# VHH binders against Glutathione S-transferase TCHQD (TCHQD), part 3

Target 1, 266 residues: Glutathione S-transferase TCHQD (TCHQD), of Arabidopsis thaliana (Mouse-ear cress) (o80662)
Amino acid sequence: MQLYHHPYSIDSQRVRLALEEKGIDYTSYHVNPITGKHMDPSFFRMNPNAKLPVFRNGSHIILDTIEIIEYLERIAEVSSGIEDATFNREVVEWMRKIREWESKLFTLAHIPDNRRLYVSKFLRMVVIARMAESPDLASAYHRKLREAYDTEDKLKDPGALRRSKDHLLRLLDEVETKLEGTTYLAGNEFSMADVMLIPVLARLSLLDLEEEYISSRKNLAEYWALVRRRPSYKKVIGRYFNGWRKYATLVKTWMFVRVRSLLRKY

## First folded at step 4 (VHH)

Design p19 (from p0 with A33T; framework vhh_7yz9_2)
Fold by ESMFold2-Fast, scan of step 4:
Order: C-alpha cells, then structure tokens, then sequence
Structure p19 (fold): chain B 266 residues (1-266), chain A 121 residues (1-121)
C-alpha cells in the first residue's frame, strides 16, 4: 500500500491517523504542494484534482479522504475476523459534517499577504510550465490555473473569510456540546470521527489560534489535551509541530521557492 | 438524506402569536444545525433564526425578542414561536437543515416545502 501525502495537509493527516490507529503498514511518498510537486505530470495523472492524499494498493487508486478511511476500516475489521464491516451512522455523519469545513481559505487568510502572493505566483508559473511540457494534460492544468485565480479572488472578499470563520465556530460549538456527555466525538470510544476532527484542532494550534477557538471551550480543551497524548497523534502530527520543529520545514520550503523563482525554474 | 415537513402557518391578527413546527426525517437530527427562513413575493429568502445541536440560538435583528426557536431531539422537531406579530412578518416560512452550515444566506442542504403566514393589520 502506498500513500502520497504531506505532513501539513489536513486530509493527509486524517488518513495517516487512521493508518496508525489501525496498525496498517504503508509506503510513504512526500509530495510538497507549496513547491508544486503535486503538479508533476506523474502525480497529476493519478489525481487530476492535484489534492493530497492519494492512496494506492496495486492498481487500485482512492482519492477521497473518507473513502480511503472506509477502505482502511474494512481492511482492519476483515483482518480481525469481522465480515462486511460498516461505519456507525453517527460516526459517518460527524465525518461528513467536519469535512464540509474547508480549511484552505481559512489557512491562507492567516498567512502574510506578501508571502502568500509570492508562493501563489510561483505555483501559477509551475502550472503554466507543466501545461507546456504535457500538452495531453493542458485542459486539466488550465482548470487548476483558473482555481488558483479564484482562490485569490476569494481571499480579497472579507465576506468569504467571515463565512468560513462562522462555519468553524458553529462546528466547534456542536462538538463542545457533544463532548459534554462523551469522551470522544461519537461516544466513549475513539472513532474515525475523531480522526477527522484532530487535524482541524492541530491546524488551529499551528496558526496560534488555540485561545480563540479551543481554550474558550471547556470540553473541547480537555478533549484536545487527551487526543494529543495518543501515540498516533505524536507520530503523525506532534513530531512535526513541537516547538521549533514546526518552523524548520517551512523555512526550508520558503528557501526552495525563492531559489527556484530567482533561477526561473518552475 | 433529510426530509423536512413544516406546519402551523395561517392567518393571524397583528399582535397575535403562531407556533411553527418542522419535523425532520432521514438521519441523525440531534447533530445538525436547524434554521428558519422566510420569503415574500419577489424577494430572496431571508434568515430568521437558527439553533445548533447543543441548543445555542441566534436571531435576525428584525425578530429578536419576539420570536423563539427551540428543538425537541426526541421528536426530531424544531419550533418557531412567533409573538407580537406584525404585518411585515407576512411571508412563507421555510425550515432548513445543513450538514456544514457555512453561510446564513441560502446554502442549507435541505429545505422544507414552506408554510404561509399572513398577519392582517
């Protein structure tokens, strides 16, 4: 089994947490979207949406995060002697609800405009270069170029960010209420619903927003402290976002983008 | 998939009261945010009130203090108690449920059929 992912991708973190919690081995392939590696033709042919993660088992390729997790759930339960495993309804409903909050606009809005625009321009140049190199994929790359411009337009709309923030606040209020009566999101046992939520909280922590969104909610704050102690969290997220380590890879990535841009290598 | 059925609309005199009900079916009601919207002829649907799974409520300024939204998770029902009704409250009232709830405008996933409310002067 192979996973194409990146430690900073929320959906990559979700799949990796599921793999760790289930004890499933896989071959890891790092694809850094900030440097444009997700636009390389070989990767792009596997996933024309150019999103992470991509899961592969032989010739079987799965691109949707929830579908990957469902597949892993079935594998783990079949290995335990359980046939025709299905998700609990409440778990599935939480997974869908959490997935509906899109992190991209929210994350980009918390990055300084000068750095974000510089990276955005670099990524657009990468897409343009790939269109020239692979004419058979030109239409799909053109779609990605349009999406890049649409994202920049949304970042100029204060209403779009406000709606994203409001959506997140309502989601976290619903989580807070559920956690009044349960240890984990779908009951007293850890589930794939928690796998979907944990990377959202980690993203808030990475952006230094814990006080505003997590610490202000008693049960959510206790939940966050609890899930950070899980071995899966430490391996998938904690090892990359502890103290100074969270800046090391970002600094290296920024230097790579600057050097490649100065050399006009896209 | 959600199915929403509204009831309780009708004709009422200014200063009167009505209670609207919306019963949901399809999947787990208790974890969804529920809302009420209203629409007059020729205008877009406007948000009236919403209630989260935990019972937190928010109201449009035009109805705050007069309308109360509540829910009964055992009955999969959301209510809108409308007091001190004004002719300006005349509209078709819609129940809405949204799995992601990222916009107060019209991006709810599921709508009811609507229930008309007429407030005479």
Amino acid sequence: as target 1 above (266 residues)
Amino acid sequence: QWQLVESGGGLVQAGGSLRLSCTASGFTFSINTMGWYRQTAGNEREWVAFITSGGSTTYADSVKGRFTISRDNAKNTVYLQMNSLKPEDTAVYYCAAYEGWYDLSSEYDYWGQGTPVTVSS
Scores: ipSAE 0.000, ipTM 0.110, lowest interface PAE 20.7, mean pLDDT 78

Design p20 (from p0 with I31D; framework vhh_7yz9_2)
Fold by ESMFold2-Fast, scan of step 4:
Structure p20 (fold): chain B 266 residues (1-266), chain A 121 residues (1-121)
Amino acid sequence: as target 1 above (266 residues)
Amino acid sequence: QWQLVESGGGLVQAGGSLRLSCTASGFTFSDNAMGWYRQTAGNEREWVAFITSGGSTTYADSVKGRFTISRDNAKNTVYLQMNSLKPEDTAVYYCAAYEGWYDLSSEYDYWGQGTPVTVSS
């Protein structure tokens, strides 16, 4: 089993939390989107949307985060001798609802424009180089080039960010209400619904928004403290969010982009 | 002080040929990837062809086998040779340059003014 992922990708964190909670071993391949590695032809042929994660088991490739988690549930159930691996309805409803909030625009809006534009221009040059190197993928790469410009347009639209923030607030209010009566999102047992939510809270913490979005909600704040103590959290997210490792990773990534830009290597 | 000037457009009969030229000034042409795009009224710009600084080329499926992109670094010019033209190739053709990125004041890549091509049926 192979997983192509990155420690700061929300969907990668979701799949990795599911793997750790279920005790499933896999071969890890790091793909850093900021350095353009998700645009390399070998990866791009597996997933032309250039999104992380990509899960592979032999010839079976799964690209959708929820489909990967469903597959992992079936593997775990079959290994335990359970024939019916159907998800609990409430778990599935929470997973779908949480996935509906897209983090990309929200995250980019909280990054300084100078740094974001530097990376954006570098990534566009990477896409252009890959178009020439792989003619069979040229149309798909051009689609990614257009999506990069569309993202810049959305970042200039104050209404788009406001709608994203409103969606997140509604989601967190529903979570707060549910946690009044339960320890976890789908009851008193940890589930894949929690796997979907934890990376959202981690992203808010990473952006220094914990006080505004988490601490202001009593039950959500208690939930966040609880889930951060799980061994899966510490291995998948916690080890990358401590001050030293977070700083080192950011410095290495920015240095790579700057060196490649200066050397005209894409 | 960066400029792209397209030329070579015009009216041509179906099955005919045209060669478009795009001459660049004010930058190091040999370091840039160059591309051709086209736009019809009411539609977004459609990518046509790309050529890297190293000379590698790629084409949109709609023009593959009919169009050829090339460059002459000594003349700071990129060309689009259009053969077996069809009425659906009628559009305004734009030259685009994508340079190595060293100046934070430049927000987007550079475009030319466009050259119209009309293919009669």
Scores: ipSAE 0.000, ipTM 0.339, lowest interface PAE 12.4, mean pLDDT 80

